VHH binders against Protein EARLY STARVATION 1, chloroplastic (ESV1). Designs and how they scored, part 9

Target 1, 368 residues: Protein EARLY STARVATION 1, chloroplastic (ESV1), of Arabidopsis thaliana (Mouse-ear cress) (f4i9g2)
Amino acid sequence: RSEKSEERRFDQKMSAHGAGIKTSSSAVPFASPKSRFLSKQEKFYPRCTPRLTGPQSRDTPPKRDTGIANEKDWGIDLLNENVNEAGTNEDGSSWFRESGHDLGDNGYRCRWSRMGGRSHDGSSEWTETWWEKSDWTGYKELGVEKSGKNSEGDSWWETWQEVLHQDEWSNLARIERSAQKQAKSGTENAGWYEKWWEKYDAKGWTEKGAHKYGRLNEQSWWEKWGEHYDGRGSVLKWTDKWAETELGTKWGDKWEEKFFSGIGSRQGETWHVSPNSDRWSRTWGEEHFGNGKVHKYGKSTTGESWDIVVDEETYYEAEPHYGWADVVGDSTQLLSIQPRERPPGVYPNLEFGPSPPPEPDLPPDQPQ

## First folded at step 1 (VHH)

Design a51 (framework vhh_surovatamig_d1)
Fold by ESMFold2-Fast, scan of step 1:
Structure a51 (fold): chain B 368 residues (1-368), chain A 124 residues (1-124)
Amino acid sequence: as target 1 above (368 residues)
Amino acid sequence: EVQLVESGGGLVQPGGSLRLSCAASGFTFDDYAMSWVRQAPGKGLEWVATISWDGSSTDYVDSVKGRFTISRDNAKKSLYLQMNSLRAEDTAVYYCAKGLRYFDYLSHYYFDYRGQGTLVTVSS
């Protein structure tokens, strides 16, 4: 449906010629903004927050017989019940709940619970599956998959999982999280897709990123970003966002920053391409020497140019993009998963992987 | 690392045919829906066709329905696009794109990775 696609929030505000795209410092007019030290000052939370709920066209209530208000808590509670049942609501809609338990090698255990429903006329349906997994290697996983569709071809799907790897002998831990969400109109060329991931280890190494794609009102847009922290003060952050119309107009904004102990650089490009392939761009950069001097430079296709060194103290505080709590909420339930007890004298086949690499793999230079 | 390598593009006269190929590596090809997307000179990216992970379901943009056929060979980890009755409007760089794994009826028009592209020029 058109109304459902219009409920989606897309980042369509990327324009090389937009007044709010770049802020300028008093020392460098129309250039890279000093406020980029706080990236969220320029990147408001709503634009970076994943769409946790997606389009919500559910005819069956998200709860059955509990006082729980939110869908996440409701679904997680199902993992503690062995329930197989179905029913019909007063409005003629139907629902079901089912659960299962699977055991495998190396102490593998999976508990899952599924719930779903269908409208009174069968024109819409939804399903939601929660699971937890564990084994004797220190592995734990908590996940969910939700989906829905209707007879008009509208559909939505989301999944997220978090995984803990913990070596009991060394007490090292790694946490890996991922989420994917999408929604699509069946009657219009409109929809969106989001993928988000993060990995942390016990030494503070962090890798985090997202890929987003959407289409609405004959416009398509792509947004990618990544973050890397080595746990020792080194920071790498980048963002690449661009959009296009079916008629051939394209525009985008990309930047990266790398800092360690107040020394580093940042650079970026804002660009626009008209339907006849005329290109406008403005490139900018900053080199921070850590000595109270900053080199600022840049140029544009309209003839603006600057290359100056200014007296400026570098104070860098990394402002991350949205985190796991913004995606799915509290993850402490992952730690409450109780693995099967290992019988005396039985040793697991240890598959605890290596620590994440110290450097991130840079994405391809080309927008999607 | 995910890698997609397209081939088979070239110059063809209107009404002619071409077959594009895409070799995939770095992921479990059999589990993912795959798509072809294109970018005409001076235009934006346009989705062309999608095929489900098992090859049982396909979908196409209206302008190519009846003329293009998407197919896959999971044993060879390859994706194909057979293009018949080509028109000047089909001139574009064609990209192979990795989609999402879907179990039942869901939209799979979106992709999280694309290859380098192969140029198709339709001219007389």
Scores: ipSAE 0.000, ipTM 0.181, lowest interface PAE 15.2, mean pLDDT 69

Design a52 (framework vhh_surovatamig_d1)
Fold by ESMFold2-Fast, scan of step 1:
Structure a52 (fold): chain B 368 residues (1-368), chain A 123 residues (1-123)
Amino acid sequence: as target 1 above (368 residues)
Amino acid sequence: EVQLVESGGGLVQPGGSLRLSCAASGFTFSRYAMSWVRQAPGKGLEWVATISSSGGYTDYVDSVKGRFTISRDNAKKSLYLQMNSLRAEDTAVYYCATYSSDYEYGWGPFDYRGQGTLVTVSS
């Protein structure tokens, strides 16, 4: 605790600003999310106990951030505005709005809308692109990308998409969501990157995960987590979080759990490496037998150890908080995409999944 | 290339003894709890015994308690079942199985089993 709390405390700080649709409102701050690893309340997440205490992880497993589930989309309605306009303001700044419609093989269709602005000297700019795609394989995609740069040299980029894969012959559908966000300081060696994904099928299979990275004040940190449900009662969950300094100090916490029908295991490791490569670690594990008995064991490089069997009821999250019915309910805009009419007797080509878009992909190719 | 290979089965008269062995390869044997499960002719799979990854905990189905002993040798990557005072009701194919699930290898509890070894208890 003492060495880790002293070395790992650092703030994520960066400043960036974006632009609104009007130049008069263009100086809007872009807020970067802080790492949950640094800001979480550790009291609510079980930790390895010293040998003098008791068994590990008697409390509920750590909860996971679901990433992009329930993301609020304020701009997708812009796809319904079919305008192509551009202008220059009195201060010399410029703005534009474009929209288009692309068609391709195998029923491919893309509707898109893009807007942006640029300062008089080009030192500050932003763009925002929204799109919907479909084809005759049952594929539907909804997405957005936003990016910007300011006069301080800060840059940011973010994207989000939701896709439906549907096999007409198998009666199977999958919905996949993903997001990536990144920001970089132009004045400091600082930045952050975040990637989330979640995937669901109509049979209850679920996969979620996130990768996060940040750098500030000569420290870097990485956070990864994943969870997988097979729709049949099996669950796999894991986290891996670590950080380092430019001087070579590194530290981390990782754990995983695997369960089915009250039977399974948990294991984890907390570790620290000094600049001279001295390594400290504490490992722990639990084996759950489904009979009210749990085998708990662990050890550390400083001599702590335990190996005991206790009477304890097994607890784990057997089902995702967000299931197929919830996902379908929250995907109304995706499901409302209208595919191109398919001529009688023409069947979709299902090779390689969804049809690739016409070149160039984005920005879309101009109509012929 | 994950593999479990059982051996030691055979024909034995009631009251006799057999020792089953299981050789494991293709995974880190010392990290997994292991079990013996059996299937009698025309019946479903029955769990028989479990041993923790370290060998510090064992558990048995009530019908074999005091007669069977499960053990492991992590250095040899081997699992054993010593069967004493065998009864006609112990006649089954015996499988070595992982107890813990592992999605990297596609396992659920008891899902990954070897080919089995036949134990017949008959006069």
Scores: ipSAE 0.000, ipTM 0.347, lowest interface PAE 14.1, mean pLDDT 72

Design a53 (framework vhh_surovatamig_d1)
Fold by ESMFold2-Fast, scan of step 1:
Structure a53 (fold): chain B 368 residues (1-368), chain A 125 residues (1-125)
Amino acid sequence: as target 1 above (368 residues)
Amino acid sequence: EVQLVESGGGLVQPGGSLRLSCAASGFTFSSYEMSWVRQAPGKGLEWVATITSSGSTIDYVDSVKGRFTISRDNAKKSLYLQMNSLRAEDTAVYYCARHRPYYYGSESYQGFDPRGQGTLVTVSS
């Protein structure tokens, strides 16, 4: 019965191992108790968020989440209307609504709607632009840009888009999603930027990643992570997160793992640099042989070292990382875009391979 | 600067009890998860028990569950391990260790920083 007790210990190690494979949402920087400053920064917003006084605020407002626009936002509905109008609200704020429609080669169609406003004193303004694009190749795009700024120089900008590509010859489809957020203070050396993307194809190839950086309270931070699945059992995951203070303290943690069918490796480094440039680091690695043996090794600048082989099953769970993709959700609007019907006998030029994607027309009033 | 000082080890008969103590200094003790780790003669390091900074979550290796109790006193900057029903297999040098703030999953026993000098526990008739 000691075997069952040992099996439970092994299962607990496997659970810890599996949890280690999943990216921790709490985890930069390792060597610093100052990680609490990141907690304070997670709710950073511009001081002077634009007042939402456009047409939507005079009607019963739709239920909205905070953050980047989702597919069910009120603005999408305006893509079905050809309206150009402007007005002034009871509080003295102004608003406008503008729409357009472009046609091009290979059944290209772009519909867009833009709305925006300014406060009564002109001290704040906002813009929201929605668009959809499609063509006969099966290309579909849905996007939004939202932005705002004030007279103090505070600004925020958000964009989100989904693109569907189809290859008629291979019957492959690829979906690409991306999102970007940025906020800046006009009076303080403070701001943050986030970029997120995910891409999938019909054969199971998947790429996800994010780049984040910001500055608040004389501290700067950078977070990057990526995940790649080839659809054939290979997985690559990595993270690289670090921070610094204006006084010269720096710290970070980075790791990567590469696996195929229980065989692979992990490696990483946790590091800290004091203001006087004294560097501490610990490097570690694991080699997984797929035979119930794992080689673990590492060292630190303080003389800690290890090089051991343990009896441990490699627990590998290809559970996708949840993040911005879960906030955006499935775009029923992207998939519901109806391209113009292809006339009989008209198709992309197949003599030189796939036709290039149509050059998209940029919607008006996009941030540069 | 950072110091961990273990005490309370010794020779004890099978079935006996010992209480280990660890005095911490040079860091904010109340902000760190703490562990006990042991090294038996001729073996590698084995994690024994962990306690969160608040004391609300505690975990043990299966071989000591029901026999050992980890506790902490944040006001006294001290970590404890009450060891009951000791067995010959518990013979080891016991180390007090603070956890790194970053979670490593399967590498919990490798993430200890720093360890103290240890205290020897010998269980023999």
Scores: ipSAE 0.000, ipTM 0.102, lowest interface PAE 19.4, mean pLDDT 67

Design a54 (framework vhh_surovatamig_d1)
Fold by ESMFold2-Fast, scan of step 1:
Structure a54 (fold): chain B 368 residues (1-368), chain A 123 residues (1-123)
Amino acid sequence: as target 1 above (368 residues)
Amino acid sequence: EVQLVESGGGLVQPGGSLRLSCAASGFTFSYYWMSWVRQAPGKGLEWVATIKEDGSEKDYVDSVKGRFTISRDNAKKSLYLQMNSLRAEDTAVYYCARPEHYYRSSGYTLDYRGQGTLVTVSS
C-alpha cells in the first residue's frame, strides 16, 4: 500500500539551540512538478505473538534522536527477579519466564531474564530476552532482543543494546548504543529493516546514524542518514533516501554538509529515472567562506541553473543536541553488575581510543 | 538459538597455512559484522580480524596484517579466516564471534562465540 502523501525534498534543519533559523541554501527554487516525487509507505508489522494471560511483552526502549532513554525505559528491575515459571492458559496457549547468571573467560559475567509464549498448536511463538554483561576490561553491556514468528512464515525481530568500553591504558571511556528491527511477511511481498546507532567518547567525539530498508509489493525504498562530530568543532551530516519499482522507475533525494569554524559547504541532489532510463536531476550547493558571503550554485538536466554570491550569515548545528555528558549519567544502570577481579598478569585486549566512524553505505542499486 | 561452529584448526609447522571456517545459524548472518578472536594458553582473549556485513571493510590486528585474510559468504552463512605464514605465536584457540552490534566490533569478550578450534604451530 502506497501513502496518499508524498515526501518533499529533504531540508537541513538548524538546531533548536542554534537559532531556530534555517539557511536558504536548500530553498533556492527549481520549478519542476517532479519536486514532490517520494511517497511514504505504511510499515508492515506481522502479528506473531499470541495473547497471553502470563507475562506480557515489554516495549523495546525507544529510539531517540534528541534525547536519552531513561532508567524506566530499560526495565532493569526484571534482572533482579530470580524466577523460573511456566504455565498454560485456558485457550491452550503456553508461556514461560526464566532467569540465569553465566560466567566465562576474562572475568565475563552475564545476568539475564527471558520470557515467551506459544499458541495452543505451536503455530505462533514469541520470545524476549533482557541481559547485562561485564568483564575484566571494564566492558559493560545492557541489551534486549525480542522476536516472534508463525507457521505462515511471518516474523519480526528487534534488538537494543548499550555498551560501555573502558581503555585502562588511556583512561578513555566510550559509550555505544544501537537498535535493529525487522519484519517480514511469509505470504505477501512485504518487509522492512531498520538499524540505528549512537557512539560517544569522553572527548566529545560523536557518531549517529541509521539505515532503513522496506518493500511492499512492487516498490522498495532505502533511507540512510549520518551525523559526525569530532568534539573539536568539525561536523559532517548527510541524508540519502531513494526508492524504486519493479517497472524500473527510480527516484531519490540526498544532501550533505561539512563545517568547521563557520567555514564549509552544503550540497544535494534530487533525481528521477524513468523506466526507459531517461534521467532528470537537480543539484545544488553552497560554499560558506566564514566572512558573511555564501556562494550558491545549482543546475538541472532541464536547463535551470544559478551561480550567485550572497550576503548571508552561516548557521549550522555545531554540536549534537545531546552528547557524552548527557549520556554518561543515564549509563549508571550498567554498574549494577561488577566484573570479577582480574588475576595478576592477565591483561585486557582493548582497542585504544575511539574508532573512526565507518563510511556510510549506499544502497547497492543507487546510481552514482 | 544463536550458534557459531568453527572448524579447520590443527597442527601445522611454522610457515604453513590453515583455513578456518565458521558456520552460523539462529540469526540473520548478513546483518552483522563478524570477528575472529583468539586465546593463547594462559593469556587473555585477543581480537584478530573483523569484517563488515557486506564484506566491503576488513580490519586486522597488526601482528597478522598481510598474513591473515578474513572473508564471508552470506548465502552460505559462513565466515572464514585464511592464515598464511603461521608463526609459533599464532598458537591459540580461535573463536568465531558475533559482538551483538551491527557496526565494527572492538570488544574482546563477546556474547556469542563458538566452541573454538585449536591451532597449534610447532616444528
Scores: ipSAE 0.000, ipTM 0.125, lowest interface PAE 18.8, mean pLDDT 69

Design a55 (framework vhh_8pnl_2)
Fold by ESMFold2-Fast, scan of step 1:
Structure a55 (fold): chain B 368 residues (1-368), chain A 122 residues (1-122)
Amino acid sequence: as target 1 above (368 residues)
Amino acid sequence: QGQLVESGGGLVQPGGSLRLSCADAGSIFSINAMAWYRQAPGKERELVARITSGGSTNYADFVKGRFTISRDNAKSTLYLQMNSLKPEDTAMYYCARYEYGWSYSPDDYDYWGQGTRVTVSA
């Protein structure tokens, strides 16, 4: 199905009546993320059957797990020059909107829009800043930063950023996306933090990851994962998830796989720590020799073990499901940023002759 | 990227007390697990005490009942109250932050402070 069980933030659009007007529904804009790992805590059984197979490629993180704002969420009105507006809503809440246009060295240009508000009693406030940046090196950036707080000490912050690095005379192009979100309660032992990133280059190199942490009442959880593709057939994927309670129980599951040309390994550990610091773990591994045989092994602290060689075809995906062509197609707002025009006779990358510098080569969207 | 800065070390007599502090300039201090490690001359770094974002604590057997780890998330500060100090507690004490879960190994911690020296001598 197209829909995922994982919830994505609904990004509230500004009122159609007033572009600078926003309602603050909460100082904490999101419900705390529910850790699937916490809800799926497994009890560790000493007589557990050995795991002969570890996580498969399909068990890796979702195709697009950055949470980056899509094109619609980037509804930045940067067409207006020097907006500076403020007002009061009928409920007594205040709002403001301002915009600016900054210029700097080497063709630096920043267009930005900022908006925010405050409740009528001053008990809550929020701000939101959107920007686009460019310069004559081929650099382009889109960003947004949102934050809010209330008089109870609750606070939240999020940022989204998309960056292009491009050399006008080389085939080097790189797109990087990142998002960070956090929220903290001022009255309860509750908070969460999420960071995602994805990076792509025109040669097929890809790096994706996420770090997530949270606490809610008596439970804390941590989740991290990464994917790395070198564009030459090598892949590295890993996850590490763990949780704990205030009663001192801790548990986790982690795994890693790395492959190149049918040769590689997978390994993992499921572990548990009792309140008295008694540690149980079960480890497993696979060695893939590229010859139709796979060595599978594992052990637990309670004495289960296996060490076998099987006839098995190695399967892994050496290329990401979402790669360079996809990200270029999904970065229309970033790619449409217009850099400052160079003054006549100025060529920062030094070019002799009457011809203008060549335009950067973008990766082709189709097979050669 | 955040910097950890320890303070509160010094010279004390056996049976004395010290309170160590660690200021964390990191943006997510309240969510991170924090720990105190120590390294005596000629020895490897060892875990003294750890506290999670939720306030759960864990102590090395050699300090249980004598040391107390605590945190003030509003001040982004970690503390170690050391009571009934012994000559064997003489070490450089390090504050550590682990952003990616749980570990007893010092090699797994992402950020370390410069350390503060504790000397217990008669």
Scores: ipSAE 0.000, ipTM 0.153, lowest interface PAE 16.1, mean pLDDT 68

Design a56 (framework vhh_8pnl_2)
Fold by ESMFold2-Fast, scan of step 1:
Structure a56 (fold): chain B 368 residues (1-368), chain A 120 residues (1-120)
Amino acid sequence: as target 1 above (368 residues)
Amino acid sequence: QGQLVESGGGLVQPGGSLRLSCADAGFTFSSYAMAWYRQAPGKERELVARIYSGGSTNYADFVKGRFTISRDNAKSTLYLQMNSLKPEDTAMYYCAAGTDYYSPWSYDYWGQGTRVTVSA
């Protein structure tokens, strides 16, 4: 079986387990011959144009996974323990936990918890920092940053963040989530990077996206996608994926769709470049008139060409499957953050907009 | 038209077997879906079998259990193992390659064909 991207994120579970190990060892040498930071990428096969199989169905690109943690994945209990401890495991590895509480202007408050460990010989280390932030403007934030490295140069890093804003000008609540993850080998030309984001407002505006890049076994791949909903029926979705080998073979697939009130377009390109630089490409498009007619057109470098109008009903997702009501329901830890009590007669400073105050510096990665 | 070259056709008795081959002449074989089509005299071309880049296969009902499609990406070659041949299998056999296997007009590369005759 092919390794999953979840194996590249195995370190998240190890770090979270480590944070709970007041009574058990969790330090694992990262210099293992079998790198746990890297997995084989699933093969990228350019699969062509969305093909409608019937009026009420179509071939669609594979379901997009955001990789963004939901409530069940937060280590909120670590933040609530507020302990400072350190110890040595039976195998000679060390661990520590540290907590702090920073205050600032306009009711700014940051609670944080950090834990980490080192192997007995210092050849591997990991650190994990969790935080919650708030102020008197209605701003709330949850976050985590995890990282690890070994003496061979293997390393991994990831962050998750969830933010609540209240926009004074629009009088509108907004929740934004983001995540960044990466891992790299110190002994071979291999690694991967992923960035994910989701943004929602109370009127149904939604933006989601991801940027992904990796390399393993003489292959590099890039994947980007985005979705945008205006909350009023307009939708924009797109993907752009491509890969290459050290021998010069490249291939890719990209598409976009834009719709409003049953009217819109889809278009895309599947392409391939051989090691000899011979390029094959197939471009396609659909123009949807909202009247039961669809204009389909396209061409390929090998002479295939079409330009037809067909009787076909237009199907698209005008609203996200996961939107404002869902994110509010899944953000109980964020929404439960208690801001500092505001003294009578003191008003929140909203003069410079709803942006969070400048962050105070977090403590150094190593407490010792 | 084509960068694909079929071989292995010939005359065979009913109940006999043939193995067709289709060699890629210069594109990235492993990234493409491949298919075998056939055309009998006075008939339209019809799909016999498809194989996707990942190895999954589809067969026309009239060849299920008798024909097997396979590919060797290292050799850039497509195969059709034909068993229990019947007179109605007599046709020109064509291989095709493309990134969209759901529509005949989506195949970008076609071979010139190889003739299969099933006769006593």
Scores: ipSAE 0.000, ipTM 0.093, lowest interface PAE 21.8, mean pLDDT 70

Design a57 (framework vhh_8pnl_2)
Fold by ESMFold2-Fast, scan of step 1:
Structure a57 (fold): chain B 368 residues (1-368), chain A 122 residues (1-122)
Amino acid sequence: as target 1 above (368 residues)
Amino acid sequence: QGQLVESGGGLVQPGGSLRLSCADAGSIFSIYAMAWYRQAPGKERELVARISSGGYTNYADFVKGRFTISRDNAKSTLYLQMNSLKPEDTAMYYCAKRTYYVTYSGDEYDYWGQGTRVTVSA
């Protein structure tokens, strides 16, 4: 079922066993991640009650898939071993490991490692590529791309990237993460695609988002969300999730909120379309004026409506927000990248800030 | 980071074939996802085919069964085999490489070549 995909997602490190390297199964996840909208298709919210407008759970990539967890160490370790080898496991499956190193201007360095294999009968295959990049400006990047396929037409593809930039105008560091995953069945009408992105800087500016699409059992779903924090008190969040079936049933839920220093609004719509094209929807909104009261309003297509003023939730705990300090610890592997050693007297092409002072000249026989 | 250089375009009659190549100089080609896009005069640039570093491929519906995308990591080269060409395939064809940061717009490729021209006419 769909939970099998989650079980695979949390698999431990690749094993090195006997005569060669084996990884967890190269087969595509046999089920898509479980969609909340698929579980809701046989139910709908009572149209006579106001929507609960509390904060929605954010959809974030798993820590394992971000490349910063210890479970990713095996692939990254190959960057230091400078390997180039291939072999056959005891079960007849084949494997290879290779690594490379590319150099460029301004101290650019890319180290990469790649590994892959095929089952003994050639019916399945997989690859996994890891890389790190750096240069003398403070730029650093980590990435991974994994893919697999089998002879039945099943396939999967996954990427993850984390980048450190120095912000030109403010001399602040910014970290950007992105991840994409896709799986497709060769025997069923089933497949899914997911992408996530996260950006953070030292002033608390933050942008996050995700876009998902999937199909399973003649049902399709779309889920997307975004969040933006300016680091100065402004917050924008939104989500838009909907699903449909081949028989013509559709349902969805969407909302947005905009706040500055506790003052702002939220609004949304929950909707359902029956196979006979009858549409039900309920729209809702909230106005927050920072005075201890909240104006809540809404209406439905069946004529129900409300317009009430209530006291703010006094026991609600605010969710934490991410900034540079929160992200630094999570980015240990990225921050541990060692740039190329810079020769004495060579300065990077810096696009911001004051120029560093010149280093003293060294004798020609000691240019290091 | 390398420069992408496309080649292999030209004039061909309907039903003919062309093989486009894209050379990536100065980069670790094998770690990047690559794509072919095209743009006809007065139209927006559209995705033709994409290939991951691991060889996973996707095709636009209008080229499925006619075009094949492939890569040679040892030569740092991307290919597009175009068969059964139609007049509507006439366009500038662009090679693209991805650095993995994606905006919601869906334009996932942030480095582009100069393009190679394909003209399909009698």
Scores: ipSAE 0.000, ipTM 0.189, lowest interface PAE 16.7, mean pLDDT 66

